Miniprotein binders against q53ft3. Designs and how they scored, part 127

Target 1, 195 residues: q53ft3
Amino acid sequence: MFGCLVAGRLVQTAAQQVAEDKFVFDLPDYESINHVVVFMLGTIPFPEGMGGSVYFSYPDSNGMPVWQLLGFVTNGKPSAIFKISGLKSGEGSQHPFGAMNIVRTPSVAQIGISVELLDSMAQQTPVGNAAVSSVDSFTQFTQKMLDNFYNFASSFAVSQAQMTPSPSEMFIPANVVLKWYENFQRRLAQNPLFW
Key: E = the ipSAE of ESMFold2; O = the ipSAE of OpenDDE; V2 = 0.75 times the mean of E and O plus 0.25 times the DockQ between their complexes.

## First folded at step 13 (miniprotein)

Design H13 (at its last look DockQ between E and O 0.01; V2 from the best seeds 0.00; counts 0 for: pae O 9.9 > 1.5, placed apart)
Fold by ESMFold2, look of step 13:
Structure H13 (fold): chain B 195 residues (1-195), chain A 83 residues (1-83)
Amino acid sequence: as target 1 above (195 residues)
Amino acid sequence: SPIQEEFEKLMERAEYHFEWAEKYYEYGDKEYALLYFEFAARLFRKAAELAKKNNDPESYKEAIEYAEEAQKYAEEIQKELEK
């Protein structure tokens, strides 16, 4: 349902689903990360009246998770770029992940996505409004990497008739990649600040 | 009173969303601008409901006027996105 991208890293498309309505991506070596892209894969939209609250979590000096609301993704805003570099020493906030029994390494941060009613999301305020307008160098590099990922993944597409079964392998239908690419391209094209 | 305190919190939060909706619009992120104007409108309407429970018609009028303003901006942006 969701993807997570950090510049210079492979895109993550296999979130850990830790509850019916909660999804998590691990971010190892989080101290080197400045921005994170969270996006919908495009195959399953949010149910009517719902969206996703996006959180960032890192371990504090005592190893306790510190969760901070970054912002939102919805059917009308299917992807967003969040700045996290200033959050790694910040204060925690109210969050829905406190009851999660997730085994975590102290040096690994997480991106959490909680599927919620839009009415509930409206009552939340992101920390420092971490979402960015996508006009910095990270955003420009991310567009190039999105194009590169789409072209690379598409070069491996085969029809079902051409496949030899391999039960130890996982496959991604080509139309999932196309939908993801089209959603991201549409979003980026709505930003007139590209030069 | 507890109801008045909740009303004030909702109004402040709604105004915060409204301000950021305007900033996202200026940044060119019409999708987030739309989302945040809609969030502001939702919270202003919730504040109006509390003012009604508190028998405070002036606070009710204020909250409803802000809710309608936020919704008007959201509708205008929705029309821009449909092009």
Scores: ipSAE 0.517, ipTM 0.833, lowest interface PAE 2.0, mean pLDDT 78
Fold by OpenDDE base, look of step 13:
Structure H13 (fold): chain B 195 residues (1-195), chain A 83 residues (1-83)
Amino acid sequence: as target 1 above (195 residues)
Amino acid sequence: SPIQEEFEKLMERAEYHFEWAEKYYEYGDKEYALLYFEFAARLFRKAAELAKKNNDPESYKEAIEYAEEAQKYAEEIQKELEK
């Protein structure tokens, strides 16, 4: 139902379902993470009148998890970018994950998504500066994400002479990926919010 | 030279993914570790090919050694996942 993306890392598409209405992604080495993208996979929509509250958990000075509300995802807004690098010293808010014994490693942060009523979500206040409001930060994150994807995809590129017939696989010409990348870069430079 | 710069960039990226593979393995995410070791190995091999084209046998040897190491870890993890 949900995906989690960190620039420079592989996308996570398999959240741990810790309850019927709660999902968790683990973020190893969270101190190196500036931004996180949470998005719906598009396979299963929220039920009518429901959305997702997105929380971030990091260990405090005592090693105890501190949960903070980052923001929301909904059927109308199926993705969101959050800045987490500045949240290390924040106070915890009330969160729906407190009663759950989630095994954590001290160096691992978590993204938690709680499926909740939209009306209830509207009454909640995310922590300040969690939502990406800076165009520059958004552009930088997007650029890193695109570079990572291009590098990853290009690592699989082979010449025609090197290709082994595989009838079960589809192949995309590297030139198509490059053209898409170049076009995306151009559009991003013109308007970071073009998409 | 442009070829040398490309080589260095590939090596740097490969090393980055190699390090992350180790981290994911330590964390217990073997599937991610496997993927990143495989990615590192591919990048090291590409770097090796560039070194070969540039007639740099030392850089070629270095890149191949790292590629083999990454591949070895990937294979070991693959075996663990098959149990």
Scores: ipSAE 0.005, ipTM 0.246, lowest interface PAE 9.9, mean pLDDT 79
ESMFold2 (binder alone), look of step 13: mean pLDDT 90; pTM 0.888

Design H14 (at its last look DockQ between E and O 0.34; V2 from the best seeds 0.00; counts 0 for: pae E 2.6 > 1.5)
Fold by OpenDDE base, look of step 13:
Structure H14 (fold): chain B 195 residues (1-195), chain A 83 residues (1-83)
Amino acid sequence: as target 1 above (195 residues)
Amino acid sequence: SPIQEEFEKLMERAEYHFEWAEKYYELGDKEYALLFFQFAARIFRKAAELAKKNNDPESYKEAKEYAEEAQKYAEEIQKELEK
């Protein structure tokens, strides 16, 4: 349902589903990460009246996880870029991931997505410093990320003749990925901050 | 009063959403601006309802006016996105 992109890293499309309505991505070496993109894969939309609250978790000085609300994704806003650099000084907020026994290493942060009612999401306030404020930084990040994603996705493309039946796996047609990429690129060209 | 405190918290939250909506719009992120204006409108409406229940017509009027303003901006952005 969700993907996570870090510039210069492999795209993550396999979130760990920790609950029916909760998904987690691990971000190794998070201290080197400035921006993260969270996006919907386009396979499954949010139910009507629902969206996703996006949280970031990092270990504090005591090794305890600190969760902060970065922002939201919805059917109308299927992707968002968040600045995670500098969040270390922020106070933790209440988060829906408190009960998760996630084995954390000191260098690994997490992105958590909680599927919630829009009405519930409206009652939350994201941290202000997570918003991308620079068009230039965003554009550079996005282009690198898109190229990385396209290269990654295309590397797994197989013809039907090459496909082996795997009923346990879901397949995304390459044309869907390409169309998504083209649409994304078009939107990016029109408005670098559309997402 | 506890009700007044709740009202003020709602207003503060709605204002926060409204301000960020404006910021995102200025940055060119119309989709996110739309979302936050919608959030602002929802919370302002909630504040208005609370004020009404508390028999505070001044607070009701204020919250309602802000809700209408937020909704108007949301609708305008929605129209822009549909072009």
Scores: ipSAE 0.651, ipTM 0.883, lowest interface PAE 0.7, mean pLDDT 84
Fold by ESMFold2, look of step 13:
Structure H14 (fold): chain B 195 residues (1-195), chain A 83 residues (1-83)
Amino acid sequence: as target 1 above (195 residues)
Amino acid sequence: SPIQEEFEKLMERAEYHFEWAEKYYELGDKEYALLFFQFAARIFRKAAELAKKNNDPESYKEAKEYAEEAQKYAEEIQKELEK
């Protein structure tokens, strides 16, 4: 019914169903994740009058799970991007009293989806700044496209010592691609819709 | 009183949803704007019914007017999405 996507990782489409109305995705190494996409696969819509509340769970400083409401998905909003980097940054910094108590277990967070009545969802308030706008979604998509192009072009890089003469070919210094990438990314950060 | 406290909590929650709906609309996320205006309208209507039960016509009128405003914005956005 649901999918979960993190940039640079395989999409997850097989949620663990932990109750009739509750679904969970594991996020190993969650500290390296800035955004997560939660979406409906399109096979089964929510029943009328219902939707999905999306939660993020991470271990607190004592290793206990903390669940926070990120936002919602519904038939009218079937996919959403949630920023989780701000929710986890406090655990990865210096502690005033507990640096020697840092847990070394692998950091695994969870995305939980609870199928609920819209009236019940309306009674809840998400944590601030978790859900991102459609503009931020476009920015993330565009950054993935940029990364893909840069990785592709970089795979053809050779040093001048490695080049063989090929008079019918034109060559572009790899630094041109890098400068283009850096310039495009800077402009995208200033205006996500500039192109 | 417990009823007045519940009314005030409902109004605050509905106003929170209303403000976020406006922010999502300005950011171009019409789908979330619609959802949050609908949430605001639902909660304002609950507040209005509580005020009516409590025989408080001024609070009833206020909550009902906010519910109608939120519903109006939701309907306008719904039409924009259907274009």
Scores: ipSAE 0.399, ipTM 0.780, lowest interface PAE 2.6, mean pLDDT 76
ESMFold2 (binder alone), look of step 13: mean pLDDT 90; pTM 0.897

Design H15 (at its last look DockQ between E and O 0.50; V2 from the best seeds 0.00; counts 0 for: pae E 4.0 > 1.5)
Fold by OpenDDE base, look of step 13:
Structure H15 (fold): chain B 195 residues (1-195), chain A 83 residues (1-83)
Amino acid sequence: as target 1 above (195 residues)
Amino acid sequence: SPIQEEFEKLMERAEFHFEWAERYYELGDPEYALLYFEFAARIFRKAAELAKKNNDPESYKEAIEYAEEAQKYAEEIQKELEK
């Protein structure tokens, strides 16, 4: 349902589903990460009246996880970019991931997505420094991200003759990925912050 | 009063959403601006309902006016996105 992308890293499309309505991505070496993109894969939309609250967790000085609300994704806003650098100075907020027994290493942060009612989401306040403020930085990040995603996706492309029947797997035609990429680039060129 | 405090908290939250909506619009992210204006409108309406229950017509009027403003901006952005 969700993907997570860090510039210069492999795209993550397999979130750990920790509950029916909760998904988690691990971010190794999070201290080197400035921005993260969270996006819907387009396979499953949010139910009507629902969206996703996006949280970031990092270990505090005591090794305890600190969760902060970054922002939101919805059917109308299926992707968002968040600045996670500098969040270490912030206070933790109420979060839906408190009951999760997630094994954490000191160098690994997490992105959590909670599927919630829009009305519930409207009652939440993201941290102020999670928003991207620089168009130039965003554009550069986005371009790198797109290239990485395209390269990643294309690396798995196989011809019809090379396909092995796997009824448990779904396949996406390469031309669909390319079309998505082209459309994304077009939109990015028109509006660098269309995310 | 506890009700007045709750009303003020709602208004503050709605204002936060409204300001962020404006910010995102200025940054060139109309989709996110739309979302936050919608959030602002929702919360302002909740504030209005609370004021109504508390028999505070002045607070009700204020909250409704802000809700309508947020809704107007949301509708305008939505029209722009549909072009």
Scores: ipSAE 0.565, ipTM 0.845, lowest interface PAE 0.9, mean pLDDT 84
Fold by ESMFold2, look of step 13:
Structure H15 (fold): chain B 195 residues (1-195), chain A 83 residues (1-83)
Amino acid sequence: as target 1 above (195 residues)
Amino acid sequence: SPIQEEFEKLMERAEFHFEWAERYYELGDPEYALLYFEFAARIFRKAAELAKKNNDPESYKEAIEYAEEAQKYAEEIQKELEK
C-alpha cells in the first residue's frame, strides 16, 4: 500500500504489516539518513475519512526507541518528504533519570504509518522540525534518486568483449544512461520542479 | 475554568495548522496547504461547538469565523488542484 524512499538508496515497497492498520519500514544506518519520502503506491487508497499518520523511530542517546509524529499522507497528499536529521534530540523526548549511553546497541530506525481517522489526525501536532517541503530539500531528494538510478543501471554495464552470449537479452550502451543522467541533472538545476 | 482552557487549546492547535497551511502554500506545496487548512477548519469547528455548549456566543463567533476562513482557503486550493 505504501512506499518508502531514502535519498541515495533503493525504494522500499514491502512494508512490514504489524497490525491491520499499522505498517513499518526498517531503515538501517539511520545516522546517514537526512530525508525520507513516504508515498502511496496507488494500488489501494485510504478509506473515505481516513489517512495515514507517519512516525519515525530511532534509539535516542540512551538507546531507547522513540516514536515521533513526522506528519501525514492522505488521498489528497499521497506523498511527502520529511527531514529527519534534526530529530535525534527531539524536545518532547524526556527521561526523568537520564540514561547512560548504550554504546553497543545496533540502531535501526523505523518509519511507521498508522491508518487513522482524519478527525483523529487533525488533533495531532507533528514535531516542529520534521515536515519539509522546501525546493532545496526536494532538489536534494531528486539528486539522490538520480544517483541511485545511475549507480544501479551502471552496475550492470559490460563491455562487448565481456558479454556472455544471450540472444534474448536487450542491452543499453552505458553512455546512454550517463547522457540521461547529465541531462536530467542539468534540467533539475534549472528548474527543480520540472518533473 | 476547564472548559475555557480546553477552548483555548483547541484554538491554539487550529491556529498552528492554519499558519503551517499558509507557509506550505507560500512554499509551493498546495496539497499540504490544503491538508492543513482542512485540519484547521475541523479543529476550529470543534472549538465553536464547545463554545456553543458553554453558551459563549463571542467565542463561538470567533471560532466559526476562523473555521469558515480556513474552509474557504481549502476550497479554493482544491479547485486549483482539480483543474
Scores: ipSAE 0.259, ipTM 0.732, lowest interface PAE 4.0, mean pLDDT 74
ESMFold2 (binder alone), look of step 13: mean pLDDT 90; pTM 0.891

Design H16 (at its last look DockQ between E and O 0.54; V2 from the best seeds 0.00; counts 0 for: pae E 2.0 > 1.5)
Fold by OpenDDE base, look of step 13:
Structure H16 (fold): chain B 195 residues (1-195), chain A 83 residues (1-83)
Amino acid sequence: as target 1 above (195 residues)
Amino acid sequence: SPIQEEFEKLMERAEYHFEWAEKYYELGDKEYALLFFEFAARVFRKAAELAKKNNDPESYKEAIEYAEEAQKYAEEIQKELEK
């Protein structure tokens, strides 16, 4: 249902579902991460009147998890970018992940998505410093992300002669990926926040 | 009073949403701006309902006026997104 993307890293599309309405991504080496993109995969929309609250968790000085609300994703806003650098100075907020016994390593943070009613989401206030404050930073992040994805996807490209029959798999022509990449770059150049 | 305190908290939250909606709009993120204006409107309406229950017509009027303003902005952004 959800994906998580860090610039220069592989896209994560397999969230750990810890409850019917809760999903978690692990972010190793989180101290080097400035921005995270959370997005819907487009396979399953939110039910009517529902969305997702996006939380970030990092270990405090005592190794205890500190959860902060970054923001939201909805059917109308299926992707969002969050700045997670500098959040270490913030206080924890109420979060729906408190009962989770998540094995944490000191270098691993987590992104949590809680599926909630829009009315419930409206009762919450994201941390202010999680918002992207500069278009330039966002553009740079997005470009790095796109390059990473393109490189990753292209690494799996095979010629017709190299193809092996696999009826259980779907194949996408490399040209489609390239066209997507070019279109995305064009749109990004026109409007860095087009999504 | 506890009711008045709750009303003030709701108004503060709604204002927070409203301010962020404006910021996101300025940044060019119209979808997120829309979402936050909608949230602002919802919370202002909740505040208004609370004021009504508390027989406070002045607070009710204030909250409703802000709710209508937030809703107006949301509708305008929605129209922009449909173009």
Scores: ipSAE 0.562, ipTM 0.848, lowest interface PAE 0.8, mean pLDDT 84
Fold by ESMFold2, look of step 13:
Structure H16 (fold): chain B 195 residues (1-195), chain A 83 residues (1-83)
Amino acid sequence: as target 1 above (195 residues)
Amino acid sequence: SPIQEEFEKLMERAEYHFEWAEKYYELGDKEYALLFFEFAARVFRKAAELAKKNNDPESYKEAIEYAEEAQKYAEEIQKELEK
């Protein structure tokens, strides 16, 4: 029903279902993770009037789980990016996972998704502004990626006088890359989620 | 009174959702803006029901007006997303 993605890692699509309405993903080596993406796989929507509350859990200094509400996913917002780098010593929040016998491993955190009525989700307040930070962080990461790509491609620029004939190779004018970069950057500034 | 304290908690929670809905809209995240305006409307309506049960027409009117405002923004954003 759900997927969980961390940059540089394989996507997880097989959540551990710990109750009919509760799903968990393990995040090993969570201290190295800054952002996590939680999304619906698209094959099983939430029932009408329901959605998902998304929680982050990490072990405290005694190995006891601390759960924090990151935000929500719904049929109308089926994926979200959450910044967790600032939450690894944060305060706990009310959560529905406390009665479950969850394994306490010092280097493993968890993402929990609780399927709930929208009325119940509306009564919850996410800890900090993780979902807002994820939108800003995505924009910042995307801008850095665009800058890196442009600088990389431009470092290979040569004049026509410096070129050797290579009839089996295809070439593009350098200004095509610049034009694409400028158009993409403009689109990103107008709508950070345009892709 | 405990009923007045619960009313104030509901109003604060709804206002929190409303403010974040506005922030998400400014950032261009219309889907989250819609979600949080809808959450605000739901919580304002709960506050209004509590005020009605407590025979407090001034608080009822305030909460209902905010709920309707939040719902109006949600409906406008929903139409933008459907285009």
Scores: ipSAE 0.485, ipTM 0.826, lowest interface PAE 2.0, mean pLDDT 79
ESMFold2 (binder alone), look of step 13: mean pLDDT 90; pTM 0.884

Design H17 (at its last look DockQ between E and O 0.80; V2 from the best seeds 0.00; counts 0 for: pae E 3.7 > 1.5)
Fold by ESMFold2, look of step 13:
Structure H17 (fold): chain B 195 residues (1-195), chain A 83 residues (1-83)
Amino acid sequence: as target 1 above (195 residues)
Amino acid sequence: SPIQEEFEKLMERAEYNFEWAEKYYELGDKEYALLFFEFAARLFRKAAELAKKNNDPESYKEAIEYAEEAQKYAEEIQKELEK
């Protein structure tokens, strides 16, 4: 239902479902993480009148979880970027994950998503530094991801003179990847928040 | 009274959401701006229902007017996102 992405890491798409309405992603080595993207995979929407409250949990000096509300995802805003670098010594928020089994490793934090009524979400207050709402931040993150993909895919490009026949292999011509990359950049320039 | 106190809390929370919606709009996060205007409208309408139960037509009218304003901003932003 949900995905979780940290720059420079593989996307996580298999949340731990800890209750019917609660999902968790582990973030190992959370001290090195400054931003997290939480998004809906698009396969299962929220039920009508519901959305997702997104929490960040880190272990305190005693290994006990400290949970903070980052913000929200909904069918109308299916992804969000959250800055977590400033949260790792803040006070906790009220949260629905109090009895959750947690990893006691000092370098592992969690992202929790609680499916809740929009009426309940409307009464919650995200922490002041959690939301990254700047177009520049979103554009910068997305541009770095696109450049990384293009550079990676282009490293496999070969000319027809260099290719050997391989009837069991399928190839992606490099110009197709470039066209995709150019099209995506154009869409971002026209609407930096199109996702 | 408990009903009047709950009304005031809902109005304050709705105003908080309204103000943050405006801030998100200024920052260019139109989807969050839309969400927070919708949150504000929901809470203003909830406050209006309490005022109606409390037989307070002036508070009802005030809350409904704020709900309609928040909804209008949400609808305008929705139209911008459709472009």
Scores: ipSAE 0.283, ipTM 0.751, lowest interface PAE 3.7, mean pLDDT 76
Fold by OpenDDE base, look of step 13:
Structure H17 (fold): chain B 195 residues (1-195), chain A 83 residues (1-83)
Amino acid sequence: as target 1 above (195 residues)
Amino acid sequence: SPIQEEFEKLMERAEYNFEWAEKYYELGDKEYALLFFEFAARLFRKAAELAKKNNDPESYKEAIEYAEEAQKYAEEIQKELEK
């Protein structure tokens, strides 16, 4: 139902479902992460009148999890970018994940998504500055992500002379990836929020 | 009264959401702006219902007026998103 993306890392599309209405992504080495993207996969929409509250958890000085509300995703806003850098100074808020025994390691943060009524979500207050504060910041983040993907994909590019027969594998021409990249950049430049 | 206190809290939260909606709109995030205007409208309506139960027609009127304003902005943004 949900995906999580960190720039320079593999996309996560398999959340741990810890309850019927609760999903968790693990974020290793969270101290190096500035932004995260949470998005709906498009396979299952929220039921009518419901959305998702997105929480971030990090260990405090005592190793106890501190949960903070980052923001929301809904059918109308199926993706959002959150800045998680600098959140360490905040106090924990009431969160729906407190009673769950989630296995944690000290170096791993978590993104939690709680499926809730929109009426309930309306009464919640996200932490300040968790949302991307500017279109420029969003654009920069997206650009870095795209560059990382392009670099990753291109690293596997081989010439026909270098290809080995593998009937079980499908191949995509590098030019297709490049065209996709260029088109995406164009769309991003025209409208940074086109998705 | 407890009802009056709850009403004031709802109004405060509604106003908060309204302000954030405006900020998000200014930042170009129309989808989030829409969401927060909708949140504001919901909260104002809830406040209005509370005022009605408390037999406070002035507070009811105020809350309804703000709810309508928030809804208007939400509808305008929705139209923009459909273009």
Scores: ipSAE 0.270, ipTM 0.712, lowest interface PAE 1.4, mean pLDDT 83
ESMFold2 (binder alone), look of step 13: mean pLDDT 90; pTM 0.897

Design H18 (at its last look DockQ between E and O 0.01; V2 from the best seeds 0.00; counts 0 for: pae O 10.5 > 1.5, placed apart)
Fold by OpenDDE base, look of step 13:
Structure H18 (fold): chain B 195 residues (1-195), chain A 83 residues (1-83)
Amino acid sequence: as target 1 above (195 residues)
Amino acid sequence: SPIQEEFEKLMERAEYQFEWAEKYYELGDKEYALLFFEFAARLFRKAAELAKKNNDPESYKEAIEYAEEAQKYAEEIQKELEK
């Protein structure tokens, strides 16, 4: 349902589902990460009236996880860019992941997505400055992310003639990825801050 | 230098995308060929910018030349798709 993208790293499309309504991505070496893109894969939409609250978790000085609300993704806003650099100084917010025993290593941060009612999401306040505010920075970042994603995806591209049947694997047609890319670029060009 | 290493990595990645573009074109997948040529061009330009920051005019020139080549192929394919 969700993807997570860090510039210069492999795209993550396999979130760990820790609950029916909760998904987690691991971000190793999170200290070097400035921005993260969270996006819907387009395979499964949110149920009607539902969206995703996106949280970031990092260890505090005591090694305890601090969760902060970064923002939201919805069917209408299926992707978002978050600046996670500098969040270490912030206080933790109320989060839905506190009761979960999520395996954590000290050098690994986490992106958590909680599927919630849109009405409930509207009552939540993301941490300040988590959203990318600069159009230029956003455009540059997005371009880097898109390039990274295509580099990754293209490495797995095979023709029909080269395809080996693998019933245990799910495949996304390359055309779907292309259409997503084109739509994303179009939307970005129309409104760089559409998310 | 770290900058030089990054430059070389970008050039390698761009070349890889260029090769994929050619492969897709040969397979008749012109839309993908277009996409990968455009991608290669972007990577070569990024490499060029890095070379510029590193005050390496030779590397800059090389990267720009490859970027222009990739862009040329992309434009040609785009014209084919518009027919």
Scores: ipSAE 0.006, ipTM 0.207, lowest interface PAE 10.5, mean pLDDT 77
Fold by ESMFold2, look of step 13:
Structure H18 (fold): chain B 195 residues (1-195), chain A 83 residues (1-83)
Amino acid sequence: as target 1 above (195 residues)
Amino acid sequence: SPIQEEFEKLMERAEYQFEWAEKYYELGDKEYALLFFEFAARLFRKAAELAKKNNDPESYKEAIEYAEEAQKYAEEIQKELEK
């Protein structure tokens, strides 16, 4: 069993199982989605020698699904972040979902997970640089947030003589921290990649 | 020959996976680095099997050496992840 998460949306944990080895999540309003997280729930692992190939699908001009390989999840890599912005007009690659009877609605894309042999997965090439290193993005985001906070808070520094007697120590009024937090949350909600 | 063409395709794909494994390692994503080194090792071993079927010992040796190198990196990363 798998989960699917988009920033700002409720996590999905109930995939549509369209075959014994194939699972699908619907993504309404896919044009507004930049990144998707796919992960294993941890309740049932892949069988020995197998893993999951992760695909993204949207309708073509004729209503036929167009599937693109995003990357992989395995027992050893049970979660991954995929960038799907910029993929919507790409040409599909070979994939296992073509003839499947998958219900779709206009403006709804899909994430497909196909349980496959590791030997088969090793021969596949994901589209572009869709797989994103969560470690690298997390460290960059965290450092950028810390820099932003330090610059903002430091611009309001008040001498100890104005607050409490401790001249070797600088203090920052608490409302500065609150104002920074509110501004940061607003900017992040408007553009999660503003850093 | 069809066997030689398939061998060359596997070697190229294995090298591609090996290079991406190195890039993921440099970015700090050790789990993907491990996965892609394991993918590369699998493909190099498949290429070695084809070289053996094609009675080409030079290509066999080359593919096995690359497979062993990829597997060695994967094992080192596995140890790092188990700490």
Scores: ipSAE 0.205, ipTM 0.681, lowest interface PAE 4.7, mean pLDDT 74
ESMFold2 (binder alone), look of step 13: mean pLDDT 90; pTM 0.890

